# VHH binders against Protein EXORDIUM-like 6 (EXL6), part 16

Target 1, 305 residues: Protein EXORDIUM-like 6 (EXL6), of Arabidopsis thaliana (Mouse-ear cress) (q9m8t8)
Amino acid sequence: REPPSQIPNGTLDLSLLWYGQFTPTQKERVHDFIESLNFDAKEGLDPKVSAWWKVVESYQERFEVKDIYRQKKSNRTVAPRIKVKVVRSYVDEKMKYGKELTMGNGEKLVETAIGNMSKVVPVVLLSAQVRAHGVGFCDGTCQHNALAKIKGQKEPRRYIMVSNPEVECPGECAWPFHTADKGPRGMTYQPASGEVGADALVIQLATGLADLATNPDLTKSLFKSETTPYNDDVKKNHESSSMYIVDPATKCTRVFGSGAFPGFTGRIRVDPITGGAFNSHGINHLKFLIPSIWDPKTKSCWTPM
Short names: E, the ipSAE of ESMFold2; O, the ipSAE of OpenDDE; V2, 0.75 times the mean of E and O plus 0.25 times the DockQ between their complexes.

## First folded at step 5 (VHH; framework vhh_8pnl_2)

Design u6 (from t2 with F27S T28I Y109F; at its last look DockQ between E and O 0.01; V2 from the best seeds 0.00; counts 0 for: pae E 11.8 > 2, placed apart)
Fold by ESMFold2, look of step 5:
Structure u6 (fold): chain B 305 residues (1-305), chain A 122 residues (1-122)
Amino acid sequence: as target 1 above (305 residues)
Amino acid sequence: QGQLVESGGGLVQPGGSLRLSCADAGSIFSRYAMAWYRQAPGKERELVAWITSGGETNYADFVKGRFTISRDNAKSTLYLQMNSLKPEDTAMYYCAAGYEVYLYSGDRFDYWGQGTRVTVSA
């Protein structure tokens, strides 16, 4: 069978659960970042957040982990375009389970974010005063991709959990906007939004989304039709993740630009008006600092600039 | 003062075995990739083996299945099991840790131990 001339498009529908109290800037930055993933206007400034997202969209085709989009007549394949949108946003300022979350209470928040929607990715955002136990936040991990068993469902559900690190561990999880706790101190920068927590949440969410979207089991489920009419090897990979690079954005932790090394972000820019650091442009002339993505062929991180 | 402490070095006969340990007194172990390096007198430091946080391993050709790297996340300890030791293995052995990207990009590690000496008699 001939490969399609146009790769099927998909969506990544997010259900956000805001647990605790967040500033308007924190909420706005997250929403503006998500909208910027879809912003592909030719007249905007480069590099774009959407160009970074296109690298994520093309990850499997680009590294020959999955051949679903290879065209027969050339070695060119057409990656899917994945539209990312927020389909539900729920706010729990009263913190139903308190400020100290167990793993089980975290899974209940995931269930709440899912509600009765079968095709969403739940994203749980924890305010700065909330501590989630058992996930490794502030002890080697700054964002969490995991599976949760959902009552009434046969298969566990993939979710993203992020935490505003500006109170508990800014030197681990908000670098470069705060002096590093360990390793070379290096230079620090100001957040483009003016709030350490807001821009740290964007870095964490961007990392989680990229790691999730490059997972072949999830990308198979994103399309409205059957995910791979050309072969069934992906169904075998549904039982195993051995056919893709695990967490390629997480592999590039602390790399934001070309030439990065311990204590140095790599090449990034500073806004001359606000003093804020960035490596990409989004909607409304907004500027973001987003992570890099591991390239297994070059054994290095693909960087926004 | 380093956060990584090596132990288990000593004097051994050719063909013998040693088990090196590297304890992490800090909180870096669960997140970081870990490695063993060695340096013989007058030579440059060279990689022996590395292991990622997820358990992926790689070995230098000169160890050729004689050494095994492993990690115990619960005890925050890195190990190097060294079998069939040769006089050429005589060196100071160092453990190192850093973000996984620095294994793949050839960049330096963030953390180093003080080393433990291994001597294999002629």
Scores: ipSAE 0.000, ipTM 0.359, lowest interface PAE 11.8, mean pLDDT 78
Fold by OpenDDE, look of step 5:
Structure u6 (fold): chain B 305 residues (1-305), chain A 122 residues (1-122)
Amino acid sequence: as target 1 above (305 residues)
Amino acid sequence: QGQLVESGGGLVQPGGSLRLSCADAGSIFSRYAMAWYRQAPGKERELVAWITSGGETNYADFVKGRFTISRDNAKSTLYLQMNSLKPEDTAMYYCAAGYEVYLYSGDRFDYWGQGTRVTVSA
């Protein structure tokens, strides 16, 4: 077994399960985002989604450094790359387990996403037709990075599940493309894709992926109890070793640019043509709004902007 | 956008072999799930096999280990190696491509080829 501190083979093989009906834009946007993670085009515009992912990758170095201090082992100065690939994309349009998800049904979805593949990261995306309160969504939770018990497997499997941000607590999960349910009502932005659901899904997926990748142990649960959202005064709650941030993206919820504060995303860009908000560029010059990542060195939320 | 072109069909004797190819002129072949379908005269189109972008494969029950679906992403080509062919395998074989595999909603693919004819006859 590869050490828990390393992503196997330097790759994250994602198995996507689209549960319910999604628009082509939603699907395309998610795929394009994933492709953008490892896309370093010379002709690309800054800032880049790939640069954001490099920050995520840098967490490996931090872990290594800590391990080095503990074990006196390796002079690795560069964090290994994490390649992210979609190895399959399944769609359950019929919603086999119904529109109201229970915890049990959620696990079945994860099982479906895993299939017969042992090394994949299952990513379950829930459509607007699905209600996922039964699996713990809303109330500050827009995406799950958790463990599921899978039938026939000895160890629980780590998975990412994303509820539909457009309909499932949109004030929390689709912000800033939707008015916030709580806190100051700041300015709302238009999504770069033209669809709130698409771009909000990307935000949540990005959050989940970042949190997963920064904790490369794919078989253990994250200590979410140690996670404090940025809006809840991050400065006061992190007395522990700044080197190990369990959920760095989640900690920086609602921060998309520098100067962020409750009700304000921070400094982000708006496309003059589409009116869409973005803070990064991906493949084919696509514009994305992606979440911030906690930087333990600066003790701040890092943004592409 | 994918343009799929099948080739490799022909006349073969029972017990013979054929290798079908499906070339994608598009640039995003590696992102596609791919599938082979066939349609015999007077019958409905049926799934033969599919392969995910990651290389996971699935076969129809009638294949029974006789056919192998594979892909070469570098060549943007899908293959179907057909061995131990039977007269019942006579059909027009179609290549299909899509971003997703639909599990319970029937077969839905974004792109289809024009097909290549396979005839198995003594």
Scores: ipSAE 0.770, ipTM 0.889, lowest interface PAE 0.4, mean pLDDT 86
ESMFold2 (binder alone), look of step 5: mean pLDDT 80; pTM 0.814

## First folded at step 6 (VHH; framework vhh_8pnl_2)

Design v1 (from u2 with A33V; at its last look DockQ between E and O 0.71; V2 from the best seeds 0.60)
Fold by OpenDDE, look of step 6:
Structure v1 (fold): chain B 305 residues (1-305), chain A 122 residues (1-122)
Amino acid sequence: as target 1 above (305 residues)
Amino acid sequence: QGQLVESGGGLVQPGGSLRLSCADAGFTFSRYVMAWYRQAPGKERELVAWITSGGETNYADFVKGRFTISRDNAKSTLYLQMNSLKPEDTAMYYCAAGYEVYLYSPDRYDYWGQGTRVTVSA
């Protein structure tokens, strides 16, 4: 077990729970995206999803440097790689706990995702049939990075829960593929997959994974007193009075390219054939629109483009 | 869309061993939950073993340590090593693949092979 407040080193084994009914495109896009994180594509397809993930990995190096100063630990000068794999994928089509989730039922879903595996990261994906207002979705959040109390375990477990972006606050969670509910009505884009629910789901999953990888214990922020001009209204359950940046991807919500401002994604690309918006390439030349990550050095949101 | 092709079946004496293989031509083999099923004459199809993409395995009660399910993602091949075979193990063995484990429909797979016959007889 890694000491508390350390960034994961090595592998993130994901256990997926698909709660409800999902389209084949949604499932495929999620798997393709996850595989793209560690996919070293040949030269010529820049920017890459894997490059984005390398930025996430760099947080580990920064943390280690800080930790070395604080804890006099052995000097690691190179950021370790974080391999991400799906180790299991379960589906509950019957939606055992109903279509309206409570926090209690949410924890049960996390438990289901964990199963008998002690080292997995449970990822709960909610279908369009599910409403999760009781879990705290909407009002600035589309995914939850949190801790769940699991029966029989001494320590709470980190989990990611993603609501369906098409039905759960779509103006927020499915942007820029959906008209924004609040703020400037900027341009809307087409998803590269052809399905808003698929590409928006990937955005939220990517956000959750990045935040998890940079703060696996959800206890302490790696960076203090940093502000972003892009998303000051995001309410997080773990916000402290000291303006901790705990979730670098969440901090950069709605930023997808350089030059972003409210109502504008920034500079992103559009596929001339499909009309789909993207800012990165993954496996098999697939195109993705992925979120930005806060860079504490530049005090800005890093974008692939 | 990959076609599952089983091989390795045959006639074996009680106490003998067989190794079944299931080859998938699909690119996404590593994503699949893979399973072996068998169907004896006059009986229903039953689960033998399954293995997740991460290598987690589960066995039917009748296996009792005699069989080992494994996978080689590089070769896109699923294996079933069968040791200490019994006449009761005589069946058509089927390979199955799916992207997910359905919690309330455990027999739901996306792909099925044509099967390979295993006969255990003295």
Scores: ipSAE 0.731, ipTM 0.871, lowest interface PAE 0.4, mean pLDDT 85
Fold by ESMFold2, look of step 6:
Structure v1 (fold): chain B 305 residues (1-305), chain A 122 residues (1-122)
Amino acid sequence: as target 1 above (305 residues)
Amino acid sequence: QGQLVESGGGLVQPGGSLRLSCADAGFTFSRYVMAWYRQAPGKERELVAWITSGGETNYADFVKGRFTISRDNAKSTLYLQMNSLKPEDTAMYYCAAGYEVYLYSPDRYDYWGQGTRVTVSA
């Protein structure tokens, strides 16, 4: 009768929809960042993008997901892994709904990203040409982790939407690669990719993925199985965590390193060859600047460095 | 630019089957959307099927369940199983690869093979 002492690994399958015109660098940067989440080899320099992702994975220990599988003390020393992969990538190069999106057309883009794969997480990426104010960008928000109603489905679908901010609101959503609109405006860095939009999209996507993956409803679905031996009377135990830690990466907006304060990213590094700012390492010796994640144990932002 | 190499074409009787293969020596095969196209003499090149990196497939209407696209990422190989072949399927078959599926530019792929000929003898 004893449940297993191991929570099984989960998978987060992304379906991307690129809406509008993107440079090759913007597309490559996003794909490389996503692949870097899974890069846990001993080779390569620290801190790694995957170490940052492990903070997201550690939230499983707080959601009582382990109660589905275990009834005794766990001997686990490592949180279960969440493998992230792009399972398809669509481009709407024509911008079917034009440059000015409404909330309804935004939901249609989410529907397109879903297609016929009901388990995927849709990720809609809006090009710099798109005026995304109609879907809520540049109004206190630089990325979406939100719910959309999909025609023909009873349950709303969780999605991520990001928008290249280099034209519409760079001072709000592309800092530190652009002077900030508010607060001390004296510190600006170069993007490691050479493109403000590419590296800003990575920050936005990283934030949205972290906030999505720590959501207890989605976290439960990443690890569920109908064949678990002790899921007999578990009803809604995991719902108790839904308001507990809301959007932990968004909570740490503009914090990129230890000692951050308004106008200062915190401790980060600058690549001496490219001049680009970073706080983490990914695949192929690539360097990324990624956000911090709220740590409820310390009541502070966990920083990559 | 990586090179795609098709194989498995040949002569077959109507109603017969063939399996086409497309091999790639590139190190990022698993990231590609892969596609099969065909072109008969004097006709436009047309999509047969594509398969995403995650395994989602799409088929042209003329396939009507007769063909199956698949991939083996460990072997860096794309396949097209063609069953119930008709004389109308006679064409040069091409393998194509790219990172994205362009919704309004179906022929937009970064890499193309030289093709393999399929002939369905009447």
Scores: ipSAE 0.544, ipTM 0.748, lowest interface PAE 1.2, mean pLDDT 81
ESMFold2 (binder alone), look of step 6: mean pLDDT 78; pTM 0.807
ESMFold2, look of step 7: ipSAE 0.515; ipTM 0.770
ESMFold2 (binder alone), look of step 7: mean pLDDT 79; pTM 0.810
OpenDDE, look of step 7: ipSAE 0.622; ipTM 0.809

Design v2 (from u2 with G54E; at its last look DockQ between E and O 0.01; V2 from the best seeds 0.00; counts 0 for: pae O 12.7 > 2, placed apart)
Fold by OpenDDE, look of step 6:
Structure v2 (fold): chain B 305 residues (1-305), chain A 122 residues (1-122)
Amino acid sequence: as target 1 above (305 residues)
Amino acid sequence: QGQLVESGGGLVQPGGSLRLSCADAGFTFSRYAMAWYRQAPGKERELVAWITSEGETNYADFVKGRFTISRDNAKSTLYLQMNSLKPEDTAMYYCAAGYEVYLYSPDRYDYWGQGTRVTVSA
């Protein structure tokens, strides 16, 4: 078993809980995005979602994590691939725990997502019918990447919970497809799928997945001397190549392309047919807008474009 | 600083053809979306066609299959093949370069050419 404090090697098995009613487009976009993470088709257009995921994988190298799965090739540490698969998909359209989530209910959702599976990463997706202020969404938080105490288990389980970006702080969570509620209004764009809720959901999910993959043990990682908090004040003494920032995707919130500044996404693409904004290609030439990843070496947000 | 230079304009009879070229000097051509605009006397500048950095194309409604926008990244050149020209196509034609996000906002293009004149007359 890989120590919980290390970046996962091998496969991330996702168990999805769809809590509430979702559109076919929302479901399709999420599945397509996940499949795109490990899709390396030669026929695909650049930049690719898979290239974005490779950056996430590269954190294994950057962390200089003493991992038994590290391969030394040509004096370079090569991070192992992280395969992402959906192993379970459960839909609760009746919303067993109601439309207003409490912290307690949230934990139950995570438990439901886990089911009887011990090695899965539960991903809880909340529909537009659900209000989740009680679990700490909004105020700059569009997804929870955290640990949940599960009954009967000794160790807390990592989970991702994503609120609906159309109803929960849409000015933050659905940007740039929604007008910003804070700061410069900037430009708004059309989603490539045609649905704000679908593409914004993918952005938040992508953020959560990237953060999870790069920081599998939140509690331990925060206390590691090698972990740099969001504050740019990198103590002089940690100039080691092993320095990394916690939650590298969250760090790069609202950055989607090069040259980004408040109110501007950076350089992204617009589909000439649909008018949809994108910065990467996935399976079957699908177009996605995905978040940036912090690069600790350059001290900047890496973007596909 | 990047510069775009248009060429290929001229006088042509109705039903005739012209091929416009736009050559890049000074910017990374392959990273930019490209567009052709035109401005007729007394009219506003209007979009003719655009092409993304990856070669996806779109055309104005008035083109109706008569024009083809293409690019050669190796030569850093944009083209507009114009067939079945009409008197209404008489205009100054401009090439523009920008990030694809600006395709719907002509005022935000990073680079503009000086234009090449196309005159369609019997």
Scores: ipSAE 0.000, ipTM 0.256, lowest interface PAE 12.7, mean pLDDT 81
Fold by ESMFold2, look of step 6:
Structure v2 (fold): chain B 305 residues (1-305), chain A 122 residues (1-122)
Amino acid sequence: as target 1 above (305 residues)
Amino acid sequence: QGQLVESGGGLVQPGGSLRLSCADAGFTFSRYAMAWYRQAPGKERELVAWITSEGETNYADFVKGRFTISRDNAKSTLYLQMNSLKPEDTAMYYCAAGYEVYLYSPDRYDYWGQGTRVTVSA
């Protein structure tokens, strides 16, 4: 069978589980951010959230993806689009496993988010009521892009977990909306949504999505056709692409704009009406502060502004 | 902004069938998760079935393959096909809609209809 001329477009289907109590702003903010990833209109203000997502999509020019689609010799390959969609949104307001999560209960939440859908990425969102130290938050990590063992499945499943940090560890995981616990204190800013937790969740989710979508283990599920394996043995004889790095958004932690250094976000804007900080525009004229992405071509963080 | 209106209830003999409908004239029908609930006199409201905007379904254990939830987004209508009806199925049946599926808080849907009565003769 002849290979396609380009890497085909893909999908990233998310199944959300909201664990605990969330404000309407927190839920709406996350959904609006996700929708903004797909918002590729030429109208509206720049920089766009979708332009940031295109940087993530450009990682699909890496060797392992090109090898799957027999494009590794082509300099004409156009990076595919990855459409991000929430295909299910579960809410557990009663917190079935309580406020004190353990690793085991964390894995059960991932299992719940998966439900009976075999081809989703589970995203677990923990409310401020939840003490998430037991699942690894607040110890140098502010979001998870990780693997979980799922009951009844042989292969572990990739998941994202985020946690509203405004109560448990705002100094570690809510900067720049709260003073940092470590390193230079620096300037702080107001969240564009008016809620620290809402905008911190967006930063965490954006980081997790970027790190997940650039992970080679997920690449085949995003783009692979079940009926036409173009080069399905790539993992056995594969060499890493020079564009591949582990966790490229996490590598640019606390970088939000050009000229960033410890204690300074880099160049960002402040909305003159709300006072909220942002570096990108989404749907409905919404403004977001989102992380930077390591760009292996330039050996630097690609910044929204 | 949508309105939910149930219809199709009535009196039926044991073993009989009914098809409940829930119509929504709102533009956003295709984005909602939807559910059927029932409430017998003096009892708590209980889930019968839910269906997501993408068509995933879930049924209460007491359904045991007797009921089928479905939706027609072109007609903005939710259905509940009820077969092999038992006297225990006698209740007011309500449709509900919301963007999310509440796992352990079933009455948290944003919109509810007025209900339609189903009576299975004893």
Scores: ipSAE 0.493, ipTM 0.762, lowest interface PAE 1.2, mean pLDDT 82
ESMFold2 (binder alone), look of step 6: mean pLDDT 79; pTM 0.803

Design v3 (from u2 with S105E; at its last look DockQ between E and O 0.01; V2 from the best seeds 0.00; counts 0 for: pae E 16.9 > 2, placed apart)
Fold by ESMFold2, look of step 6:
Structure v3 (fold): chain B 305 residues (1-305), chain A 122 residues (1-122)
Amino acid sequence: as target 1 above (305 residues)
Amino acid sequence: QGQLVESGGGLVQPGGSLRLSCADAGFTFSRYAMAWYRQAPGKERELVAWITSGGETNYADFVKGRFTISRDNAKSTLYLQMNSLKPEDTAMYYCAAGYEVYLYEPDRYDYWGQGTRVTVSA
């Protein structure tokens, strides 16, 4: 049938697995961040978390996405929205697979987060009690955006794994809320939530979500359409910069504001009452510190301020 | 600091009705499953009803269609409509919020109210 005149909106359904013990603040902070992604009210406080998410959504203007949907050539196309929803949460405080993860047990956690759901992105959140170095954390890696082989399923499943770094590797994965272990140590700040682990989890989740949602291999499953897209072999019609770029949020690691350099976050704000650092606003006037995203239009890291 | 606040308790005669309310104080109500518990003097706390974030409900056998749990996510409020009250319903009524996997595990709820007293006179 005829392709739609605009790329349809997509939905990103998350299934959260909370592995280990988390405080209510940590759980709420993650949920508040996720809800803030699509909170696009014109009222109030800028810069918004949703403005940051719109940079992610703008990746849908790249050539390969337009080719999937056979969009007319037009510079007036508005990028489609990606609605992010938490569709289930699972909590395993007893840590069924123990406190020390292996690659095999990591895959079992992903399977648990998926359950019987066919179109979810599993998000595994590891508490501070979990030793995650066996799955690659704390050696240059503070979150995973990867594929897992699922038992009984032929196609691998995309997943995100994040770890509360406040015990195992705070100097690597909780900066700027902890002094850095590597590179210039620079300034540190207080977390806007009052908990290092809560705000570090948000940074890591934001990175993973942005890297996942900008990945062109997700395109076929991300959008809902009542028309059949043409050119299902869109993988062959790639733009080279899109196909070979390292994950765009990971590419901007430790950049939180304009003028950033090693040891300096860039321009961010500090709440004069709470002392908490932030660069964006979400639902309920909550304040978040979120990472930058590479913007291919400007060839630079997009910063909230 | 998140906190739940109950209201609507009081004294009623047998066969009467009450509507309990539970308001959210400082957390995002819509993402949690909610429950009502009650505790009579000298007895263990017991589950009355629960409702998931999506609106699925369950009731203890002893209410037998007399109580209705509901939620209004826009107002961040949980309700318990209590009809055909009996003296055996006399207790402190508590609301609680937690994740769905913990609905039957009261020690694992993230938030609890301070309770509202319901007294059904003989």
Scores: ipSAE 0.000, ipTM 0.196, lowest interface PAE 16.9, mean pLDDT 79
Fold by OpenDDE, look of step 6:
Structure v3 (fold): chain B 305 residues (1-305), chain A 122 residues (1-122)
Amino acid sequence: as target 1 above (305 residues)
Amino acid sequence: QGQLVESGGGLVQPGGSLRLSCADAGFTFSRYAMAWYRQAPGKERELVAWITSGGETNYADFVKGRFTISRDNAKSTLYLQMNSLKPEDTAMYYCAAGYEVYLYEPDRYDYWGQGTRVTVSA
């Protein structure tokens, strides 16, 4: 059965809007992370951020997406690569639409991120100065992977919006670098970059990107028969075929390593020099803590560690 | 550090069968994709079969249905059932473990066994 939605082939062109004031570290970490997605250096340390992205790419195979780039050579099936590129970066330090976002203003931000480009994924990053409760952040939501109605366009556009994890529900959005607001108070880790806001931002961005890549069309349910988002209570009866979970990164929230349970990240690494927590390596041997991805075959969250 | 230990190799006649085992120690077995490799004298190491953490399997062309790879996560053990063995199957057989995303990149496997020798001879 053809999946209702196809994973993008080729490239994800990102248009970034930095709404508000960001630290150099925040900007650098986001850019470095994005570059790390397709960075596969032979001399790099394992596990790699690029390996994590390969898991995302593997959903193409799982969905049996027919792609001209898929090759079977010598009993090897290679899924097509999804290249991620920043094609535009725009900074609005003055915050044209104010510090308190409404749904209407949120859509305007998405529009600003799109600009005059028709084939981009707008990514809106909100600074610590911005309050975005009005757009539905918190209550378990740290990033929006949704559709926006854009003026002058017939079809809604997919976008990612990430709230600032230091100010918008930090106990949820900045965990494990911040004490949890709910649940067991586990151990708090240090960010590898030295900035909670930077590394937590990357986690949320990564979550959004993974979900977007695996479900590019939110209007189509991966489950023909179910209009409701996949809740954990998946009725036993669908044991059979390729149960794909919508938003596989979101499904695995707060899981960063094997053996994770409420209040515990799972097995992750700590840099002996910086004390920073990480579970993957990116460009230039940078260390990242990135989210896990649901594996429908094992019915578990895949992590680099 | 994790270690893989192969067993079950030996001398067998053509047409015979062997069951190889690979036992894990020191790492989370269920998280890894597993593979069997073999290396004949004077030849390069080649993939025999692999199995994902989810139980999906694939085989080299030369296997032609003769071998079956399986795993028992509860026992942290990988198996290779080899039937209808041929002299050409004579090799050192290695067990390997790696992340699924590196399944086709042997150099990125995290763990390798020391190997078990299989000799098929009349």
Scores: ipSAE 0.000, ipTM 0.237, lowest interface PAE 13.2, mean pLDDT 81
ESMFold2 (binder alone), look of step 6: mean pLDDT 80; pTM 0.805

